# Designs tried in a protein design chat: VH-VL binders against Prefoldin subunit 5 (PFD5). Part 7

Target 1, 151 residues: Prefoldin subunit 5 (PFD5), of Arabidopsis thaliana (Mouse-ear cress) (p57742)
Amino acid sequence: MASSSSRGEMEKMGIDQLKALKEQADLEVNLLQDSLNNIRTATVRLDAAAAALNDLSLRPQGKKMLVPLTASLYVPGTLDEADKVLVDIGTGYFIEKTMDDGKDYCQRKINLLKSNFDQLFEVAAKKKSVADEAGMVLQAKVKQLTAATTS

## First folded at step 16 (VH-VL; from q2 with heavy chain D103G, light chain N92L)

Design r4
Fold by ESMFold2, last read:
Structure r4 (fold): chain C 151 residues (1-151), chain A 125 residues (1-125), chain B 107 residues (1-107)
Amino acid sequence: as target 1 above (151 residues)
Amino acid sequence: EVQLVESGGGLVRPGRSLRLSCTVSGFTFGDYTMSWVRQAPGKGLEWISFIRSKAYGYITEYAASVKGRFTISRDDSKNIAYLQMNSLKTEDTAVYYCARDRGEDIYWEDYFDLWGQGTTVTVSS
Amino acid sequence: DIQMTQSPSSLSASVGDRVTITCRTSQGISSALAWYQQKPGKAPKLLIFEASILESGVPSRFSGSGSGTVFTLTISSLQPEDFAAYYCQQFLSYPYTFGQGTRLEIK
C-alpha cells in the first residue's frame, strides 16, 4: 500500500532528511494553493462576464443610456452594435465575436476551469497529506531523541 | 535562441527500451507544459503525452496506445524533458517530436507553438 | 475520441490561387482548433489557434474560420513556399487529436 509504504520509508529517514522533505512538500502545497486560487478567481470573473453578455443580449440596439466621462459628469449615449462583443484572449489581443459565440467562449472556458480545479485539487490534497505525514514522523523522531537524552 | 533538441532515438528490437531527451533553451522551461507528438512513416501526427509544470502539479497524461509503457518526466533544473519508452513495439516506429505545449496557463489548452526537429525511433526485429 | 476529418486529402493548385482546406469534427469543439503547416522533412509549425487567430510571424494571406464542427483554413493568394502538408488539431479534450492531413502540391 502506498500510504503505509511512504510512512515506513519516512521513519527510516534522519531528522535533517525529514526537515528537507517537509519543507519541500510545504513549498509545493503553497504553490498549488496559489494556482487553485487563480483558477477560482478566473471562474468568478468569467461567470460575471457570462452574466453580462446575457443581460446585454436582452437589450435592444440603440438603447439610450448615460455614459460616464468623469465620476460626476455624464453625457447621453447609445448602446452600439448590441449583437457583437470584443473578447479579451489574455495576451493583449481582442477578437470580435457574435453575442452567441461570446457566450459559448465563456462557457467553454468556465468548463475548463472547473475541470482543471477538480484535478489540481486532488493533487494538492495528496501533497498536503504527504506534508502532514512528514511532519508527524519528524515530531515523533524529535520526541524519541529528546527522550533518549533525558533518560 | 529558442530551441528544442530531441535526442536518444535509434534502432531497437521489439520489447526493448529507449529514453528520449528534449533539451530546451531560450525560454523559462519550468513554466511550460511539455508534450511528445509522433509521426509514423508516411502517416499523420499523434499526440502521445504531456507533463504539466510544477505550478500545476506535474500532472501527466498519455494516449491509450502508450499508457502503461511510456513515462514522461522532466528535470526543471537541467531544462530537459524525458520520454521513457518501455516494451517497444513495431507500431512505435516514428519520428518523435518534443513540443512546447500552450497548456501552461489556467485553461490547459494543449496546442503546440514550438517544435523540435524530431528524433527517429525504429523498432524492428 | 473526437474524430477529425480533413478535406480534401490532397490538392493541386497554382501560385496565386485561393485555396481552402476544411476540417470536420465528430462533435462540437467550440473554437478550440489549431492549424499546422509541415514541409517535407521538417517539424510542424503552428499557423492558427482558437480557430481564427494567426500565430506571430504567420503571413496575413492565411486565415482561419469556423466554430462548432466545421472549420476552414484559407490561403488567399498561394505562394511557392505554401506547398506543404496541413493539419488541424482539436484541443478541447483528451485525447488531443489531429486531422489526417492535406497535402497541397504544385499543379
Scores: ipSAE 0.675, ipTM 0.845, lowest interface PAE 1.0, mean pLDDT 86
Fold by OpenDDE, fold request of step 20:
Structure r4 (fold): chain C 151 residues (1-151), chain A 125 residues (1-125), chain B 107 residues (1-107)
Amino acid sequence: as target 1 above (151 residues)
Amino acid sequence: EVQLVESGGGLVRPGRSLRLSCTVSGFTFGDYTMSWVRQAPGKGLEWISFIRSKAYGYITEYAASVKGRFTISRDDSKNIAYLQMNSLKTEDTAVYYCARDRGEDIYWEDYFDLWGQGTTVTVSS
Amino acid sequence: DIQMTQSPSSLSASVGDRVTITCRTSQGISSALAWYQQKPGKAPKLLIFEASILESGVPSRFSGSGSGTVFTLTISSLQPEDFAAYYCQQFLSYPYTFGQGTRLEIK
C-alpha cells in the first residue's frame, strides 16, 4: 500500500489530478507487466535450452535424433559429438562453448532473470498500489461530489 | 552520431554539492540503463551508480562509497542522465564518466560500450 | 564484493610481441567479464564482453578467454596503438568491479 504521506497527498488532489495520477500509474504498471512477461518468456526459453544441453550431454555419439529446422519441421539426424555447442547469446551473436560452459552460461542467465523478475515484481507491486490508492481516493471524491449535487 | 557528453564538473570544497549531467544523442536513450563510472587521478575505474530504463521502473543502485550521498536520475524527454553529488569528500575527486550499458536489457548486466569523455570533479579544502 | 586482480600491473613489450594479461576474480563469475582499453586522457573503450566476444570494430588481434575465476586478454601481435591501460570488469553482480588495471608500455 501507499505510505500515509502518499495517501495524504492524494487526498489533497483534485479529481483531474487524481485521474491523471491513476492513468499514469496504470500505464507504468502495464509497462512493468510487459517487462515481467518478457522476463518470463526469456526464462522459459533458457530453461528449455538448459534442459536440451543436459539431455544432449547424456546422449552417446551416433544416437539417432530428430533435428528441428523450424518450430514445426523436423528431420532425422545423428549426434556426432557434443563436447562443444553454439550458444545464442542474443543480439545475433553465437558463441562456441564447451558443454559445461554452455550449461553454466544458461544457469547464470536463468539466475539473473529470476533475480530481475523478483526485483521488478516488487517495483510493479508498489506502482500498482499507487494506482489502486489513487483510484480509491478518486472514487471517494466522485461520490462526494455526486452526493453534494443531488442534495 | 552517437555521443555522451558529461558536464557540471568543477572545483568544490568538502561538504558541498555538485550536479553532473550526461547529455545523450544518437540512440534511443530511454531504452538503456545508464551508469556513472569514476576514475581518481592516476587510479583505476570505479563503478558508482546505475539507473535502469523506464521499462524496468528506473531501478537504481549505488556503490557503497557513494550510497546515501549521491543520487542518479534521468530525464528521458531530454535525453539526460544526472548525478546529484552531496556531502562531497576529497576522495570523490575524479573524472566522472557517463556510460551506456551494452548488455541485453532484460538481463541487467552492466558492462559499457559507450562512454563520454568525462567531466572532472575536484574536491579540495 | 567481487575482487578483481590483474596481472601484471605493468609490462613492457615491443611491437609485434604476443601479450597476455590475466584477470582473476575472488569468486566464480561464469563468463560475465569485460575488457577495456584506455589511453591517456581518453575514456575507456570496450574490447571484449562475455569473456571472449570481440566488440564490433575491435581488431581481431585482440582475444579473450577464460571462465570461472581466471580470464585472459591476449594481443596476438602488438601494434603501436595498443600501448595503453587495460581493465577487466565483472558484471555478474553489483557493485560491478574493475581490476586495478594493467599498463602496457613500449619497451
Scores: ipSAE 0.830, ipTM 0.927, lowest interface PAE 0.5, mean pLDDT 93
Fold by ESMFold2, look of step 18:
Structure r4 (fold): chain C 151 residues (1-151), chain A 125 residues (1-125), chain B 107 residues (1-107)
Amino acid sequence: as target 1 above (151 residues)
Amino acid sequence: EVQLVESGGGLVRPGRSLRLSCTVSGFTFGDYTMSWVRQAPGKGLEWISFIRSKAYGYITEYAASVKGRFTISRDDSKNIAYLQMNSLKTEDTAVYYCARDRGEDIYWEDYFDLWGQGTTVTVSS
Amino acid sequence: DIQMTQSPSSLSASVGDRVTITCRTSQGISSALAWYQQKPGKAPKLLIFEASILESGVPSRFSGSGSGTVFTLTISSLQPEDFAAYYCQQFLSYPYTFGQGTRLEIK
């Protein structure tokens, strides 16, 4: 049913139980937000890697380019072995892949990250709603208690 | 020692329920996605369900053959994963394995690097 | 669902032989493929992930290759303890699916 029925269950809880529920939900929301941030950061990095791979695919071997030595100093250089890349696949392993296989790897990972983000965002939103409802019910109970102690 | 131990299998009649448990030791259970995979007698492997870690929202998924009848869950404080199997059918007869799913990766790539020895479920009329 | 088909379904070979098992997929899965060994009466054991990476503790005589829709598991010098069933598994997307298996007999 609606949030009101869920809130009805919360309104039966004591203040201590409700504080524990709120605290637990807040901790879970923060944990999920950390996970979402990690996914977002990895997606940005992989998008950049995919763009770099695409740029390399358009350059013939031996094409001259400027190689940074410092923030403001460049030297001439050439691209060698533009057909292959090394990919970090996790626990310190690197795999040599063709340019096409490297693009496929990046696209697969990007697709996974975007799907995972969407799924986790939905879960985080639901948990946030629980935390907000618990906070509202808790505040209302504290308000009632305060009013009772003044009379 | 790193170990997964399944329990709760047995002989049941169609329409009844069983709950399988997977007790974990020797690694940080809470960091991993856990899966159930089954194998019917003389047949191949069939993935059944996974449950993500707490950091990834305890998200679950199910194979179509069991969706709506089976429920996966976990208790991180006890290091136990569960599979609640309702409305059992004879085609659910199998050895059920719990497996540590690759779960420390933000990509959620589900292959299984550690398996229990399995528990047998027999559903017969 | 991504269909996984292994070839051959059964294979008999001698100790010392080089054997190859093929896994074909109904759509491209990049390199999101794992191989498992299952000995009679035992649980599966992960051999290879990401199509070609050997799991820790797996003998170097095992190797994997392939990308897209065709993958191979190779045992370079067959040993008596390699008698088992072998399964490929895609991990691109759920439902995660396995090949029907290849039974390898030594004799």
Scores: ipSAE 0.669, ipTM 0.843, lowest interface PAE 1.1, mean pLDDT 86
Fold by OpenDDE, look of step 17:
Structure r4 (fold): chain C 151 residues (1-151), chain A 125 residues (1-125), chain B 107 residues (1-107)
Amino acid sequence: as target 1 above (151 residues)
Amino acid sequence: EVQLVESGGGLVRPGRSLRLSCTVSGFTFGDYTMSWVRQAPGKGLEWISFIRSKAYGYITEYAASVKGRFTISRDDSKNIAYLQMNSLKTEDTAVYYCARDRGEDIYWEDYFDLWGQGTTVTVSS
Amino acid sequence: DIQMTQSPSSLSASVGDRVTITCRTSQGISSALAWYQQKPGKAPKLLIFEASILESGVPSRFSGSGSGTVFTLTISSLQPEDFAAYYCQQFLSYPYTFGQGTRLEIK
């Protein structure tokens, strides 16, 4: 819910101002929602990566496996140096890490995304509250205007 | 050409206010988190504040040393970041740098790949 | 807050020397570390990020290593333009903190 102070300010606004406020708030909410979705998607990806690393760390060197070339194309391969992994850090760089460091890296990123999601979610919720409140006040004012016109 | 240019520094007395500006060019300002980092004379670097991009709700944070006194803001339409400094203290004397946060936006990792030349703030009685 | 401790605080070296600067953190930060170079009267310049990734345009004589609580910046062969101050910075959590700096002077 919007604060009482914010509602009070909205009640002092004209219909056009409220429309503009609501529209802007809605746009911002949508933008934030997109960001939240991006974070969620990234989290899923990293969770999968962490799980894969864990699984890989339990496999012996020389084990036969399928190596992905694309999302849908796989070739037979053999696990070589299982104690090292290449980590894509998202900037076009790959860093070689030990298995443990790789796991640690993934965990750090996952924790970061979780924290970011929570923070952003709160911001989005507040913005949505503003949008909703503006909408409510707008509707009330429109109804009053209509009633006055028909009387 | 990518450039960050700080302005607004000067000599002020304790308790006074000052507003710094950071004007940027050469990149999409609105997409980046911006930070302020200061350096007291002969001392090291101190991060003091950041402001996230619009996509992340303009979230702000402050170092404890400036929290409650300083306010970071931005005008994406003008490509400017601001630092409003109130209740200035002698220990606020420093060169103030604006910096662009480099880390992937989604992770909010704040290390700085672009820096302005800095603007000097001197607080003295 | 995460405390950053650089060592040494200052060192003298000659052109061509191999130089190593260490940064220690009060807690594990994984690889969330950056290194900066600052010349007198100039803004800091990013050298290394994610502990070991060389920033674009930075000479290959610079390298970073380490993970957890101990990190190292190495200059394989010191050049005249490398005499400056160097700072490590953690970006695991705010407040983001810097080391106290290492001043590299010409011997």
Scores: ipSAE 0.829, ipTM 0.925, lowest interface PAE 0.5, mean pLDDT 93

Design r4
Fold by OpenDDE, look of step 16:
Structure r4 (fold): chain C 151 residues (1-151), chain A 125 residues (1-125), chain B 107 residues (1-107)
Amino acid sequence: as target 1 above (151 residues)
Amino acid sequence: EVQLVESGGGLVRPGRSLRLSCTVSGFTFGDYTMSWVRQAPGKGLEWISFIRSKAYGYITEYAASVKGRFTISRDDSKNIAYLQMNSLKTEDTAVYYCARDRGEDIYWEDYFDLWGQGTTVTVSS
Amino acid sequence: DIQMTQSPSSLSASVGDRVTITCRTSQGISSALAWYQQKPGKAPKLLIFEASILESGVPSRFSGSGSGTVFTLTISSLQPEDFAAYYCQQFLSYPYTFGQGTRLEIK
């Protein structure tokens, strides 16, 4: 439902209309950019999870490892039940999966985020174009008014 | 209380248009993807369209059976989703359900946890 | 498009019976599957999502399992209110598709 007005249509708009259009487009661009950033962040997290699952799947039960408590705090531990993992599926739910199912789940989510990012990026680019065009037309109209007032 | 209420259904002749509305209450409408699913008499369920939230640019998709004829839209200020149905055909006869997409917002997984009661559309000569 | 095939299309059972409905997909969908219950004249109700996660408020006698191309919905002990139609749905990719449905009737 975002404005898709062409430059020609924008040239027919008044200064106040153009200001409103640009402002709205800018807001939408910023919102979409935030969403893109969220997708990127989630992708990094899932990539790390996928890598971790791959690594764990290669370890036998009882294998010594460092367990992260925080991003910077680790404690020594041993791998138990190496054939199953608990996966956070969002919304506060955890489900038990086999290693293979866990990997598959992560990959599915990663693929979704990639597809979502690409689609959203295209939408954001189009919205940015509208904002930029509105800005250009606005500047031109303001200059014309200023020149007319000075003469 | 969460509620989805469809309206706008009725009897029309082929080639005519209808606009369905889905009024939502009880949750933050603007944060969710909304879908339309229809069910022909005595038949199964058919997804026909979705519209993403504002945060995701109101991206829309359609089933091939309705693409080019139907348009999904939404008014977040009114908590309403719409389905504009043009060039209606007899095979469009169905109960039309409005549904909320449940999947994690960032993943755009479209399964449906909330449904309206449905509104009946009958296309007949 | 991903084709969804449920089996059986209909079955008769008695209260207390264990019932299993199968959903097969034309391609792998990981665990991107949901199950719905629909009673006559009513809207569908979500039972299971992500193939095996029980929706809040759904009785524990319902369970889902499977991954890839074969999925099952199980009712451990059928109750009178469970006689209805059941649908599987994939949400891996659009168009999102449903199985043709399974009618569970009282024997």
Scores: ipSAE 0.830, ipTM 0.926, lowest interface PAE 0.5, mean pLDDT 93
Fold by ESMFold2, fold request of step 20:
Structure r4 (fold): chain C 151 residues (1-151), chain A 125 residues (1-125), chain B 107 residues (1-107)
Amino acid sequence: as target 1 above (151 residues)
Amino acid sequence: EVQLVESGGGLVRPGRSLRLSCTVSGFTFGDYTMSWVRQAPGKGLEWISFIRSKAYGYITEYAASVKGRFTISRDDSKNIAYLQMNSLKTEDTAVYYCARDRGEDIYWEDYFDLWGQGTTVTVSS
Amino acid sequence: DIQMTQSPSSLSASVGDRVTITCRTSQGISSALAWYQQKPGKAPKLLIFEASILESGVPSRFSGSGSGTVFTLTISSLQPEDFAAYYCQQFLSYPYTFGQGTRLEIK
């Protein structure tokens, strides 16, 4: 792994070292941004699931509804067991929960995602700051070289 | 085959340092969070530290009992996790286990599905 | 920190017995609980995660249940290889804590 650099250590680096530092930092920022996007997408899906569970918990058992077979074809159906739900916990497992337990599961996962997003966002911001500093020092050194060669 | 092999344990005097290594084979090491868990003689299990994957910023956390003295790190190119233990105390005497941490997805739920056989650290005067 | 209390601390039983071990938490952890088995001189082995899901390769005589603050591990028909220590662990929030353990011994 690359050692952490300060502004003073960056100013001691040669142009090739600074280019490598900036390139590596930019790649890491991009990777972290992909991870943040995955977290955001999962949060949206869980918010939708929580809303669906809330809506479902308000319906009497046996109430008729339209069940999609395809995007544009529906058939009549009924809610057979209104107090239970199957929850996809990921990696091929489904577990049966009460509606209350299902809501609790969704809220737990939402809380984890929000906390994880905040932590990762802070890390990404720090790495971005390193990349920006490296870019500024690099640009200053390039200007010194062009001034020296044109003098 | 899937293996985690700890090394670097031994007998050491209080105030000294040791570095433990966990060598991993048989799975994509870089995708997983790695943890250290210890067990004092005749006692239960204590989680010590984790380090997240590169995709999650190599974020680390430590138990209060070791924070400031222990440092977890990893080298993904060598498939090795490390635990640097400084300022060792007699209460650090334990078997130290390296564990694969299921916090490899976006939820970061840290339970341990694969364990090494452990390495013994004895801190005694 | 979330405190984990197992009961009993020690249990004697015979092959074929049904055994239950309880884990209580100092605050609600939803279903974020794992169970481990540890035989003498060996590393722990994951049995159950998410309170009730068996890890692959774990015999179906093991089961877990509970949510919130009270959880149980059940062995429906005890086998000779089941005599070991058992630990619960919460994975809701850092720092991740374990119960003090339950030693299951041959009667």
Scores: ipSAE 0.675, ipTM 0.847, lowest interface PAE 1.0, mean pLDDT 87
Fold by OpenDDE, last read:
Structure r4 (fold): chain C 151 residues (1-151), chain A 125 residues (1-125), chain B 107 residues (1-107)
Amino acid sequence: as target 1 above (151 residues)
Amino acid sequence: EVQLVESGGGLVRPGRSLRLSCTVSGFTFGDYTMSWVRQAPGKGLEWISFIRSKAYGYITEYAASVKGRFTISRDDSKNIAYLQMNSLKTEDTAVYYCARDRGEDIYWEDYFDLWGQGTTVTVSS
Amino acid sequence: DIQMTQSPSSLSASVGDRVTITCRTSQGISSALAWYQQKPGKAPKLLIFEASILESGVPSRFSGSGSGTVFTLTISSLQPEDFAAYYCQQFLSYPYTFGQGTRLEIK
């Protein structure tokens, strides 16, 4: 379970406890940030796919085009059928869909990623708040101890 | 071999509490969202809760029928998912299944490809 | 919430028959639909996901089709082991809801 503490509770913690809390919160924030970045990357990919489908739907059969073999290698080809598309749904599965169903699929995934991003962003923000508060309380306690030692 | 094993079911009176456990083996537990689905006697299936993986902050959700009374949690170090059930009602009587949420994890698509055998919870006066 | 309605609720058929079960949703769910089989005293088993993709290990006599609000599970030639309950489930949004189920019984 994710760690959470109110400021009042943090004020009751020792310096070592606060250090541990902050460290753990920072780790969790970093993990969540990585996930957010992954979602963002996937969104860009799907947006490109949706745009490609839209473009293909406007092209006539037999249209000459470049076919990617890799990210940087292309060969000349031709569009045989524009009414059907193969969709990669992950885990090595490909299914044939109509152009409209393909567009719908991409849009569903895009919407889902947007929702996921928003939810995860909120979680990350809360975790960041915990980390920041722990840091503030920690600094205050350290300063207090230093002042007491020098007086 | 992949296996999900539920435990903790039993007979309890209304208002009491019970904690179910789902012990998992055969796959990387920490990478998956886990769900609980229940089935009342002679009735259909009802999704009641899920908990996301650590990568997604252990986000949880609940069906309206159990929200505020049930709490889902997990211990990735032990490969166990839990369902804490408080303030139990007679209508909570059901077989409770733990299930692995399938699909690409980034999309949070919650259909279920692996199920436990279920554990029976009976709430009766 | 998204309501799921299966039809029929019960069906009697013979071995070798072609069987069709329909699932209707209260709103469009694209292809975010799964089908399950459940035998008495057993946990559900995933048959189809993404409306039409056959889960690994499931016989090819099972197939799924549909998009939007109407979906169909078809068994091309019913086998003795296929007599069971069947459920559709949407996974577009929570709460994730199931159809009320279809009991497939031997005639």
Scores: ipSAE 0.830, ipTM 0.928, lowest interface PAE 0.5, mean pLDDT 93
Fold by ESMFold2, fold request of step 20:
Structure r4 (fold): chain C 151 residues (1-151), chain A 125 residues (1-125), chain B 107 residues (1-107)
Amino acid sequence: as target 1 above (151 residues)
Amino acid sequence: EVQLVESGGGLVRPGRSLRLSCTVSGFTFGDYTMSWVRQAPGKGLEWISFIRSKAYGYITEYAASVKGRFTISRDDSKNIAYLQMNSLKTEDTAVYYCARDRGEDIYWEDYFDLWGQGTTVTVSS
Amino acid sequence: DIQMTQSPSSLSASVGDRVTITCRTSQGISSALAWYQQKPGKAPKLLIFEASILESGVPSRFSGSGSGTVFTLTISSLQPEDFAAYYCQQFLSYPYTFGQGTRLEIK
């Protein structure tokens, strides 16, 4: 975990050190926010795919073509076997699964994404706090310098 | 040429500390989760720790057997992963492997597609 | 923790034999299972992930199957280089655990 002592270390830093700390922390926050957005987007897409699989499994047999719903789940457009799906496992490869196995695969991936989001969100919040504190300490030191030189 | 090379093993007495290094070449180290896995003499494999990439916040986890005593870290500018082992016990005697962990995407599913040669740690009086 | 139990713990077989190694888990892990081969004095090598997908460069005589709690590694026709230890590993959730291993020896 982060410690509360990081503010004390910031107060001892010079302006150049604080600028570097803030710049690095801002870059890390942006990177983590991008990662969080990617996870959120994938979760939304997998939720939609899981809902589509559930809807398909509850319908009377009347095979029809389905449109790809996510990068991770594609259903062939043949009027053939309605209780099978093709799952995109990456790199252009697909594996055939039963509807139940496809639902299970989607649910496993959704559970992973939600857990990963929660973990990463906590880390991003801590880094954001460091960036904000560095910004406030830097601003205060700059104001002191400016006031001393312009009186 | 893709390589993982562990170093820093040796003979130490219980209660002492040792730091292992894993030097990586041939792939973009900063994009990958790295893990340490150990194997006691004549026994099976035990995962002990991972560290995520920078994009995933350098998140770490540890097996219960080493939590609080071992610390994993990395230096992406040098392509090195580290395992700091404190308060060593005789039960920590093993070959220690570093491994490239396939938990580099958004799913974080940790299985190991590339292993180093291992470095031996012996903890005995 | 998810306990992984392999059977048999060891076996002897001849070149050309078909062998099967089973991995059982204490909880359902979907298909989040990997298989490794380890030759004496060497590091493990990934054979199979996602229960059934062969890692690049792994001979097609190796195959994996299973889902849930029971998984199987099959070698369809043993070659001299296949005599080694084999481990399963779950990658569903922390802490990641391995089976105790299966030693495959020459009869």
Scores: ipSAE 0.679, ipTM 0.847, lowest interface PAE 1.0, mean pLDDT 86

